# VH-VL binders against Probable ATP-dependent RNA helicase DDX59 (DDX59): the designs that were tried, part 27

Target 1, 164 residues: Probable ATP-dependent RNA helicase DDX59 (DDX59), of Homo sapiens (Human) (q5t1v6r416to579)
Amino acid sequence: NVRQIILWVEDPAKKKKLFEILNDKKLFKPPVLVFVDCKLGADLLSEAVQKITGLKSISIHSEKSQIERKNILKGLLEGDYEVVVSTGVLGRGLDLISVRLVVNFDMPSSMDEYVHQIGRVGRLGQNGTAITFINNNSKRLFWDIAKRVKPTGSILPPQLLNSP
Key: E = the ipSAE of ESMFold2; O = the ipSAE of OpenDDE; V2 = 0.75 times the mean of E and O plus 0.25 times the DockQ between their complexes.

## First folded at step 17 (VH-VL; framework fv_zilovertamab)

Design f1 (from e1 with heavy chain G105D; at its last look DockQ between E and O 0.79; V2 from the best seeds 0.00; counts 0 for: pae E 2.4 > 2)
Fold by ESMFold2, look of step 17:
Structure f1 (fold): chain C 164 residues (1-164), chain A 121 residues (1-121), chain B 107 residues (1-107)
Amino acid sequence: as target 1 above (164 residues)
Amino acid sequence: QVQLQESGPGLVKPSQTLSLTCTVSGYTFTDYWIHWVRQAPGQGLEWMGIINPSGGYTSYAQKFKDRLTISKDTSKNQVVLTMTNMDPVDTATYYCARLHFDFSDYYFDYWGHGTLVTVSS
Amino acid sequence: DIVMTQTPLSLPVTPGEPASISCRASQSVSRYLAWYQQKPGQAPRLLIYDASNRATGIPPRFSGSGYGTDFTLTINNIESEDAAYYFCQQRSDYPLTFGEGTKVEIK
């Protein structure tokens, strides 16, 4: 019940692709969770989203205090944020949050984290979409990605399929 | 055209408070994050903290958290470093630098010339 | 804090020859690694960002490589002007820590 889309996106093109997704009236279902692989990157990307799209956005990661993280999660549930950029699920309080769109802006470093991230979609009986950007930086995980995603019927990028 | 310039006292007595100003020009002040880095004579670079001039978010290295404040004055295009209880070990050249953010590229593209602060009686 | 370890700390070089400096992070910093050059009395100058991208105005003899924990700055065809200190910096996690530096000297 989760549509898993894998897109080949080189690092310089990732922000443009994200903004295209956020502007897509069929895909954009706020709030949207966006996952990245560094804390400074989360802070900067959330600012860029707000500046470029006007959407209410905030970042969450472990440099933020426990009180700050709780307030962000409360705001997410109350509709104060349309986009939340996070470095992960576990330890951020996101493991109980449900949304209709997840974007893995950066592929997580493990398949366990990937499962947690896409698992934010479609909980409590609703359907949703998880979109993941990959490139050669994720090469270690290509076999694992294929094992997990191919049975779902999702189309995999040819650049992934042509890898050893 | 982009310029950053540190200014402040060259000499501070132990236990006093240091106040350094980073004045920027040639760009929109609130569009770029600023960090402070220091370098003791003959030693390497030490990251102190960073500020987002839009909204004032800050992050500090743990060793400085109890005595360091980074603040802003948007009307003067300035970031201000304030550090209390100065000690001779804080003698260093202090730099400010601008964080460029464009698409997926993040880097500190412009640095000030630095200002030497000596902490001595 | 992420510790950045540079090797070597001192590197004598001969003009026209290549030189390499290593930087190792205590945990993965992905691609988020920058290299700086610093000459005496000057502020650091950005050479390489995101591990491998040359900053504007940097000659092509400077190149960077690496991902995760192990990174290398390579200077091909060393010129006398390249004598300086070289530092890596990670920007993945706060605080944004620097390596200890490598002094590159003309033999």
Scores: ipSAE 0.552, ipTM 0.828, lowest interface PAE 2.4, mean pLDDT 88
Fold by OpenDDE, look of step 17:
Structure f1 (fold): chain C 164 residues (1-164), chain A 121 residues (1-121), chain B 107 residues (1-107)
Amino acid sequence: as target 1 above (164 residues)
Amino acid sequence: QVQLQESGPGLVKPSQTLSLTCTVSGYTFTDYWIHWVRQAPGQGLEWMGIINPSGGYTSYAQKFKDRLTISKDTSKNQVVLTMTNMDPVDTATYYCARLHFDFSDYYFDYWGHGTLVTVSS
Amino acid sequence: DIVMTQTPLSLPVTPGEPASISCRASQSVSRYLAWYQQKPGQAPRLLIYDASNRATGIPPRFSGSGYGTDFTLTINNIESEDAAYYFCQQRSDYPLTFGEGTKVEIK
């Protein structure tokens, strides 16, 4: 069971919004997966999270070796990291049963990717939450997001619903 | 005032190792990422690598991975570039630049003046 | 690697007229595109970051637009001091890569 939350967030406000989420006792359930659309961004954001919130944070992307990525994932499952900032490098079908919160910091490039990203939570009957930041830069996916999320009863941003 | 300054030998012989230093001032050294970029005479800009504030993380262009090392000396507020097996093709002006990363944006805001390195026998 | 292609490579412009430089990425770089100005004997100077944001101290006549793969740097009311090379740069993926550069000359 995955609770989907779609938030309208302009690009300059994304970091602040993420920190708000990570500081929200109702939402923050470590370990947290944060998905971003660039590797350098993952590295920078992970360090920013650590510096600003004090949370143990690490980045994961394809520039890191397979061994390093494996160790990061192991650390995530073992509770070594409270936040993992990731590009779309995590294999499809990977069962991260301990993850209860996913934040799509950047909107996935496709609905297929979106489904796979949010699928990282809510495994084995556990409750999970997926928060997705969206703005006009992802306008091409407005219809698909609305179509997928509306039936769940989740509130959608007005900007999304009013888009042709 | 923020300042970055590259220093090192202006002349290197083929097969020798280049060592360049980027000395920074005017800000907290441990708060910023530093990258190296070079520019051959009359050519475009080529990104070489980057190092994080703590010095514990680096990323290099594939072209340089086997012979490039970037490190930090926090006690001196310096970033050091070491590149082995220099060749005349490596003749270029080498720049260090600061990556600003604040609450909302990140960008390379300050560059050194650059230092010309000529590789010749 | 993401290849950045600039057009044109040379751009003669009459003072007072606008200049436009195109930068195309071989794959999407989202908003992670910067523009730099470089004059002879000087280091590059940041003009635009994140595709459309002017850096501090940059005149309003400089503007950037685009998202994904196609980007444009526009210089309105070109001035003699704008004669320089202009480079685009992506930071969406390692390695960071630059365009070939465009030489803007004043007629």
Scores: ipSAE 0.702, ipTM 0.886, lowest interface PAE 0.8, mean pLDDT 93
ESMFold2 (binder alone), look of step 17: mean pLDDT 88; pTM 0.861

Design f2 (from e1 with heavy chain Y106F; at its last look DockQ between E and O 0.87; V2 from the best seeds 0.69)
Fold by ESMFold2, look of step 17:
Structure f2 (fold): chain C 164 residues (1-164), chain A 121 residues (1-121), chain B 107 residues (1-107)
Amino acid sequence: as target 1 above (164 residues)
Amino acid sequence: QVQLQESGPGLVKPSQTLSLTCTVSGYTFTDYWIHWVRQAPGQGLEWMGIINPSGGYTSYAQKFKDRLTISKDTSKNQVVLTMTNMDPVDTATYYCARLHFDFSGFYFDYWGHGTLVTVSS
Amino acid sequence: DIVMTQTPLSLPVTPGEPASISCRASQSVSRYLAWYQQKPGQAPRLLIYDASNRATGIPPRFSGSGYGTDFTLTINNIESEDAAYYFCQQRSDYPLTFGEGTKVEIK
C-alpha cells in the first residue's frame, strides 16, 4: 500500500521542497529514491543534497556504466546511501529496490512510468510514501493522476482540479 | 570577479597531442563544474565533455572518448583538456565555461574567450 | 545522442518586428533547453535557460517557450544589434548537444 501525495510545485521551488521533505523527521526514512528527468540534473541535485544536508547521496542514470549502476544499487540495498537520485527505470536492478519514501521530483512522462516509480515504495506488511511534484508541465497527465490518486483519499492540488 | 581563460598552443601538427588549460579566478574552483565546447571555423558549437572539479568526475561525448581526457589541478585553479592524435578536422576555437547551479535552475553563466587551435602539417 | 534541429537556419529580420526561432529535440528534454546568442569573434552569450527563464541582464524582448521536444525563442522589437547567430542546447542528457544555429540578419 502506497500513500500517494501530489504537491503543486513550480520548477524553481522544487529543490527547496525536496530539502523540506528530507528534513521532515516523520517523512524521511532512508533510503529515499528521488526521480528526476535530467541526467546532469541528477548529478547536481545529488551533490547539493550531500552538501546541504550531510546525507549520503549519489546519482544513478544510464550515462554511468552498467558496473557503476550495479555497485550503486548494491550500496543502496546495503545502506551506503541515504538518498539516491535517479533518472528513472534502469532495467532489472532497479525493479528489485524497495524503499520507504519515493519523491518524484519531476513527474514522469507516462502513467506506466509513474506506477513503476511509486512501486519502489512499500511491500506486503510495510507502508510507504510517494510524493510527486506537478505543475503545468504535467498537464497532459492530470486526468490520469486524478483517476489514480483520488480513490486513495489524498487531497489533490486545486490547480490540478481546476484544469480542463 | 569571475573569469575563465583558455590557453595553449595555437598550432599543432597532425597526430600530436593537444593540451589546453582553462584557468579560473574569482570564485571557489571546486564549487562549479566546467565543460569544454569547440567550434570549427564557420560551424556550430560542439559539446566535448565536462568535469566536476570537486571529485574529478568526467563525462565525454562518445565521439571523443578514445582520445579526450579532461583533468584538473586544484592548486592552480585549472582544468586541462588533453586530446591525442589531432587531425586537421579538429581545427577549432575551444571554449571552457562554468556551470552554475542554484534553487532556480542550472546554466552555463561564464565562458572563456576561446582559444583557436589550428591543426596542419 | 539527442539531435537538436533548428529552423530556420537563416532568418532575415526587419527592425521593430518580432522574430521566432524553433528548436526541436529528437526526444524529450523536458524543460532543460538553453538559448545562446553569438556574435562573430565572441563566446556564446546565455539568453534563456530552462526553456523560459531569462538570464541576468538579458532584455525582456527575448523570451523562450516550450517543453519536451518543441521550443521557441522569440525576439520582440528586433534591434540592429540582435543580428547574430542563435543556438539552442539541451542539457537533459549527456552529451549536452547544440542545435545547428540560426543566422539572424537585418534585411
Scores: ipSAE 0.693, ipTM 0.871, lowest interface PAE 1.5, mean pLDDT 89
Fold by OpenDDE, look of step 17:
Structure f2 (fold): chain C 164 residues (1-164), chain A 121 residues (1-121), chain B 107 residues (1-107)
Amino acid sequence: as target 1 above (164 residues)
Amino acid sequence: QVQLQESGPGLVKPSQTLSLTCTVSGYTFTDYWIHWVRQAPGQGLEWMGIINPSGGYTSYAQKFKDRLTISKDTSKNQVVLTMTNMDPVDTATYYCARLHFDFSGFYFDYWGHGTLVTVSS
Amino acid sequence: DIVMTQTPLSLPVTPGEPASISCRASQSVSRYLAWYQQKPGQAPRLLIYDASNRATGIPPRFSGSGYGTDFTLTINNIESEDAAYYFCQQRSDYPLTFGEGTKVEIK
C-alpha cells in the first residue's frame, strides 16, 4: 500500500522542499530513499542533507564499487543511514522492506522507472509514502502519471490535469 | 575576497611525480567541493577529479585513476594534486575550482589563475 | 563518457549582431549544462549554469536555453569585449566533460 503524492516543484525549489519533507514528523520515517537523476547531484545532495539536517546520509550510484554499494544498502537496512540519495541503480529484485518514504527528487525518465522507484515502499502489506516532484521538464509523462495516480484518490497538481 | 591559487613546479621531468597545491582563502574551507581541471596549450578543458568538503570522498576521471590522487590539508586550507609518471602529453595549465551548491543549483563560482606545468627532459 | 559537441568551432560575428553557439550531448544531461567564457591567459569564467541561469555579474545579453541533449548559448548585440572562447560543460555524469570550445571573433 503506497500513498502517492505528486508535488509541482520548480527546479530551484526542490532542495528546500526536500528539507521541508525531511523535517516533517508526519512524513519523515527513516530510512528514506531520495532518487535523483545525476551522480554528482546525489553526492552533493547527500552532503547537504548531513550538513543542514544533521541526518546520517550517503549517496549511491554506479560510480561506486559493488562492494561499496552492498555496504551502503546493508547500512540502510541496519539503520546506519537515515537518508540514502540514489540514482536509478537499485536492482528490481532488491527488497528494501524497511523503507517507508521515497522521494523522487527528480522525476523518473519513464513510468516503468517510476513504478520501480515507488515500489521500494509499501512492501509486504506495510504502509509507505512516495513523494514525486514534477514540473514542465517532465511534460511527456503528465498523462501517464495522472492515469496511474488519479485512481488512487490522490490529489494531482492542476498543471497535470490541464496539460494537453 | 574568495581566492584560489595553484602552486607547484613549472617544470617536471618525464616519469617524475607532479605535486600541485591549491590554496584557498576568503571562505570556510570545509564547506566546498574542489575540482581540478587542466588545459593543454591551445586545447580545450579536461576535468581531472573532485574532492568533497571533508576530504573523505574523491572521484577521478578514468584516464587518471591509476596515477592521480587528490587530498586535503585542512590545517593549511589546501587541496593537493599528486600525479605520477608524468609525460610530455601532460603539459598543461592546471586549475583548481570551487563548486558552490545551494538551493538555486550548483556551479563553479571561483577558479584559480592556473599554473602552467611543462613536462620536458 | 558523455561527449559534448559544439557547433560551430569558429564564429565570426559583426558587432551589434547576435551570436549563437550550439552544444549537443551524446546523451541526456537534463538541465546540468554550464557555459564558460575564456579569454587568453585567463581562467574560464562562468556565464550560465543549469542551462539557463546567468551567473552573478553576467550581462543580460548572455542567455542559455535547452534541456536534455540540445543546448544553445546566445549572445545578443555582440560587443568587442565578447571575443573569446566559449565552452559548454555537463555535470550530469562522471566524468565531467567539456565541449571542444567555440572561438568567437569580432569582424
Scores: ipSAE 0.572, ipTM 0.857, lowest interface PAE 1.0, mean pLDDT 92
ESMFold2 (binder alone), look of step 17: mean pLDDT 88; pTM 0.845

Design f3 (from e1 with heavy chain Y106W; at its last look DockQ between E and O 0.84; V2 from the best seeds 0.69)
Fold by OpenDDE, look of step 17:
Structure f3 (fold): chain C 164 residues (1-164), chain A 121 residues (1-121), chain B 107 residues (1-107)
Amino acid sequence: as target 1 above (164 residues)
Amino acid sequence: QVQLQESGPGLVKPSQTLSLTCTVSGYTFTDYWIHWVRQAPGQGLEWMGIINPSGGYTSYAQKFKDRLTISKDTSKNQVVLTMTNMDPVDTATYYCARLHFDFSGWYFDYWGHGTLVTVSS
Amino acid sequence: DIVMTQTPLSLPVTPGEPASISCRASQSVSRYLAWYQQKPGQAPRLLIYDASNRATGIPPRFSGSGYGTDFTLTINNIESEDAAYYFCQQRSDYPLTFGEGTKVEIK
């Protein structure tokens, strides 16, 4: 069971919003997956998370070796990292059963990717939360997101509902 | 008051190793990423690599991966670039630059003046 | 690698007129696009970051627009001091890459 939350967040406000989420005791359930659309962004954001929140954070993307990526995932499962900032590099068959919170810092490029990323929580009947930041830069996916999330009873930003 | 300054030999012989130092001042050294960029005479800018605040993570352009190393000396507030097997084609002005972070975004806000390195027999 | 293509490479402009430089990425770089100004004998100076944000101290006549693959730097009311090279840069993916540069000359 995955609770889907769609938040309207302008690009300059994304970092602040993320830190608010990570500091929210009701939402923050380590380990947390944060999905971004930029490799350097993943590296920078992970460092920022460590510096601003004090949480143990690491980035994962395709520029890192297979060995590094395997070690990072192992560390995630073993509780070595409280936050993992990732590009869309995680395999579709990967089962991260310990993950309780996913944050789509950047809107996925497709609905398939969206489903893939939010699918990292709510495994084996456990409850999970997926928070997705959205704005006008992802306008092409407004209808699809609304179609997918509306039936779940989740509140949608008015901007999505007013879009043709 | 923030300053970056590149220093090193202005002349290197072919096949020798280049060592450049980026000395920073006016801010907390361990808080910022540093990248290296070079520019051949009359040509465009070429990104070489980057190092994180702690010095534990680096990324290099594929072109330089086999002969480029970027490291930090925290005790001296310095970032060091080492590049082996220099060739005349590596003649360029070399820059270091600071990457700034705030809630509004990421950007390279301060650059060194650059140092010209000529590779010649 | 993401290839950044600038057009034109040379741009003569009459004082008081606007100048526009295009930067096209070989694949989407989202908003992760910066513009730099470089004068002879000087290091690059940041003008625009994240496609449309003006850096501190940059005059309002400089503006950036675009998202994804197509970006534009616009200089309104061009001044003699604006004669320089202008570069775009993407930070969406490693390695970071620059455009070829555009030489803006004052007629």
Scores: ipSAE 0.642, ipTM 0.874, lowest interface PAE 0.9, mean pLDDT 92
Fold by ESMFold2, look of step 17:
Structure f3 (fold): chain C 164 residues (1-164), chain A 121 residues (1-121), chain B 107 residues (1-107)
Amino acid sequence: as target 1 above (164 residues)
Amino acid sequence: QVQLQESGPGLVKPSQTLSLTCTVSGYTFTDYWIHWVRQAPGQGLEWMGIINPSGGYTSYAQKFKDRLTISKDTSKNQVVLTMTNMDPVDTATYYCARLHFDFSGWYFDYWGHGTLVTVSS
Amino acid sequence: DIVMTQTPLSLPVTPGEPASISCRASQSVSRYLAWYQQKPGQAPRLLIYDASNRATGIPPRFSGSGYGTDFTLTINNIESEDAAYYFCQQRSDYPLTFGEGTKVEIK
């Protein structure tokens, strides 16, 4: 059971929105996994999170070894990192991980990956939240997003619902 | 105000080690990542690697990983490129550039003027 | 490594007319595409970042578009000072690869 929140966020506003989420006491429930679509972006964003918020943050992506990636994820669950910023291409390496909050900073390129990413929140019977940022660059997936999220009762952005 | 300046030898013999320095001024050294890019005469741009001066994280192009080291000297506001076993094909102009990051995006906004390194006997 | 392919490699232009340069990535780079101008003997100058955002001080005759794998730099109202090499660069995946370059020259 995953609470799926879809937010309309234009690309220039995504970083500010993430920081609002991390500072929101009702939304921020460490540990947090943040998905991005760019390795350099993951490195820069995790550094900014640590500098601005003081939260222990690190990036994970395929330039890091499989051993290093596993150690980072173990550290996430053991409290060494409160926020991990990951590229979506590591999806299968994450299948043993369960967190309270996932933020899809960038909408994944397929619904299969979306399902995998939101599956990192909540374990059987456990509450969890997945927040996903979308904009017109994700319009190819709008119908599938609506089909999956509307039954959950979450309010979808008007920009998604009114898309041609 | 913001300035990056490459310096180092203009001529290096084959098999020798190249050491280039990128000296920065007009901003806080540790706030901006630095990448190195080279351009062989008459050729395009080739990305070599990047360093985060805060903490020293680096990433290198696979082509160079066995002989390239990018390091920093915070006391001198410098990033240093070291490349071993130089070959005539490494003849190029070498540039450093800084990476700007803010809430709007990230981009390489300031470049050095470049320094030509010729590898020849 | 992501291969960036630019077309054309040489682009003769007439002052006052528009010109376009294409950049294609071998896999998606999302919006993380930059365009640079390089005049002979000089370092590259940033024109466009994140596919479509004009860098500070860049005149509005330069514009960029695209997302994913296909990107375009458009130069409207070509001026003689626009004769230069133009390069795209992806910043999505290490190494941060460049296109081959396009030589824009006054015909």
Scores: ipSAE 0.628, ipTM 0.853, lowest interface PAE 2.0, mean pLDDT 88
ESMFold2 (binder alone), look of step 17: mean pLDDT 88; pTM 0.838

Design f4 (from e1 with light chain D50E; at its last look DockQ between E and O 0.89; V2 from the best seeds 0.00; counts 0 for: pae E 2.4 > 2)
Fold by OpenDDE, look of step 17:
Structure f4 (fold): chain C 164 residues (1-164), chain A 121 residues (1-121), chain B 107 residues (1-107)
Amino acid sequence: as target 1 above (164 residues)
Amino acid sequence: QVQLQESGPGLVKPSQTLSLTCTVSGYTFTDYWIHWVRQAPGQGLEWMGIINPSGGYTSYAQKFKDRLTISKDTSKNQVVLTMTNMDPVDTATYYCARLHFDFSGYYFDYWGHGTLVTVSS
Amino acid sequence: DIVMTQTPLSLPVTPGEPASISCRASQSVSRYLAWYQQKPGQAPRLLIYEASNRATGIPPRFSGSGYGTDFTLTINNIESEDAAYYFCQQRSDYPLTFGEGTKVEIK
């Protein structure tokens, strides 16, 4: 069972919004997966999370070796990291049972990727939350997101509902 | 006033190792990522690699992975570039640049003046 | 690697007229595109970051637009001091890559 939250967030406001989420006692449930759309961004954001919030944070992407990635995932499962900032590098079928919160910092490039990323929570009947930042840069996915999320009863930004 | 300054030998012989130093001042050294970029005479810019604030993480362009090392000397506020097996094709002006991070985004806000390195026998 | 292609490579412009430089990425780089100005004997100077954000101290006549694969740097009312090389750069993926550069000359 995944609670889907869609937030309208302009690009300059994304980092601040993320930090608000990470400081929210009701939302923050480590370990947290944060999905971004670039590798350098993942590296920088992970450092920022650690510096600003004090949370143990690390990035994961395909530029890192397979061994490094395996160790990071192991650390995530073992509680070594409270926040993992990831590109879409996590393989399908990977069961991250401990993850309770996913933040799509950047909107996924496709609905298939969206489903894949939010699927990292709510495993084995457990409750999970997926928060997705969206703005006009992802206008092409407005209809698909609305179609997928509306039936769940989640509130959608007016911008999505008014989009042709 | 933030300053970056590249220093090292202006002349290197083929097959020798190049060592360049980027000395930074005017800010907290351990707060910023540093990039190295080079530019051959009359040519475009070429990204070489990056190092994080702590010095524990680096990334290199594939072209240089086998012979490039970027490190930090925190006690001296310096970033060091080491590149082995230099060739005349490596003749270029080498720059270090600071990457700024804030809520509006990421950008290279300060560059060194660059240092010309000529590889010749 | 992501290849950045600039057009044109040379751009003669009459003072007071606008200039436009195109940068195309071989794959989407989202908003992670920067523009630099470089004059002879100087280091590159940041003009635009995140595709459309003007850097501090950059005159309003410089503007950037685009998203994904196609980007444009526009210089309105070009001045003699704008004669320089201009480069685009993507930071969407390692390695970071630059365009070939465009030489803007004043007629």
Scores: ipSAE 0.720, ipTM 0.894, lowest interface PAE 0.8, mean pLDDT 93
Fold by ESMFold2, look of step 17:
Structure f4 (fold): chain C 164 residues (1-164), chain A 121 residues (1-121), chain B 107 residues (1-107)
Amino acid sequence: as target 1 above (164 residues)
Amino acid sequence: QVQLQESGPGLVKPSQTLSLTCTVSGYTFTDYWIHWVRQAPGQGLEWMGIINPSGGYTSYAQKFKDRLTISKDTSKNQVVLTMTNMDPVDTATYYCARLHFDFSGYYFDYWGHGTLVTVSS
Amino acid sequence: DIVMTQTPLSLPVTPGEPASISCRASQSVSRYLAWYQQKPGQAPRLLIYEASNRATGIPPRFSGSGYGTDFTLTINNIESEDAAYYFCQQRSDYPLTFGEGTKVEIK
């Protein structure tokens, strides 16, 4: 029930690709959860999303207090934020959130994290999409990515398929 | 032309409060985050904290969190570092630096010239 | 806090030879690693950002590599003007910590 799209995106091109996704009327379905591997990067990216697109955006990560995180999650559920940029799993609160689109801006360090992150998409009877950016920095996971995604019928990037 | 300039007292007595100002010009003040870094004479760099001038969000290194406040004055294009209970070990050159964000990445592209603060009786 | 460990702390060099400085992070910082040069009495100068991208105006003899926890700055064909202190900095996690620095000096 989750469409898993894998895109080859070099690190300098990731921001442009994200903005293309957020402006694509067929892909963008708020609320959107974007996963990154950098706290400062989450803060900067969420600010850029709001400034460039006008979408209501905020970051969430472990440097924010528990009260701040609770208020952000409440705002997400109430429609105050269309895009949330997160540095990964933030405990029980995020486990209860369901979204229509997940973007793994940075590939997680393990397939267990990947499964958890894409699990934020979809519910009973709901469709959803998970888009993941990969490049050579993710090479340790290429076999696992192919093994999980190939059976779904999704087209994998040639750069992944042509890697050893 | 982008410029950052630190200003403040060169000498502070122990236990007193330091106030340093970073004045910026040549760009839109609220578009770039500002951080403070210090360097004791003959030693390495130590990150102190950062501020987003747009909304006032701050983050501080744990060792300074009880003493350090970073604030802004948008009307003057200024970021202000305030640190209480100064001690001689806080003697250092203090720098402000701008955080750049573009498609290629995030990096600190412009630094001020630094201002030396000596803490002694 | 992420601890950044630089080796060596002092690096005597001969002009024309390559030099290499290592920076190790106590946990993964992904690609979020920068290198700076600092000459006496001056503010730091950005050399490399995002582990391997040369900053504007930096000569091609400077290059960076690495990902995760292990990073290297390489200076090919050392020139006398390259004598300086060199620092790495991670920006993956708050606080944005620096390595302790490497003094590069002419033998």
Scores: ipSAE 0.558, ipTM 0.833, lowest interface PAE 2.4, mean pLDDT 88
ESMFold2 (binder alone), look of step 17: mean pLDDT 89; pTM 0.872

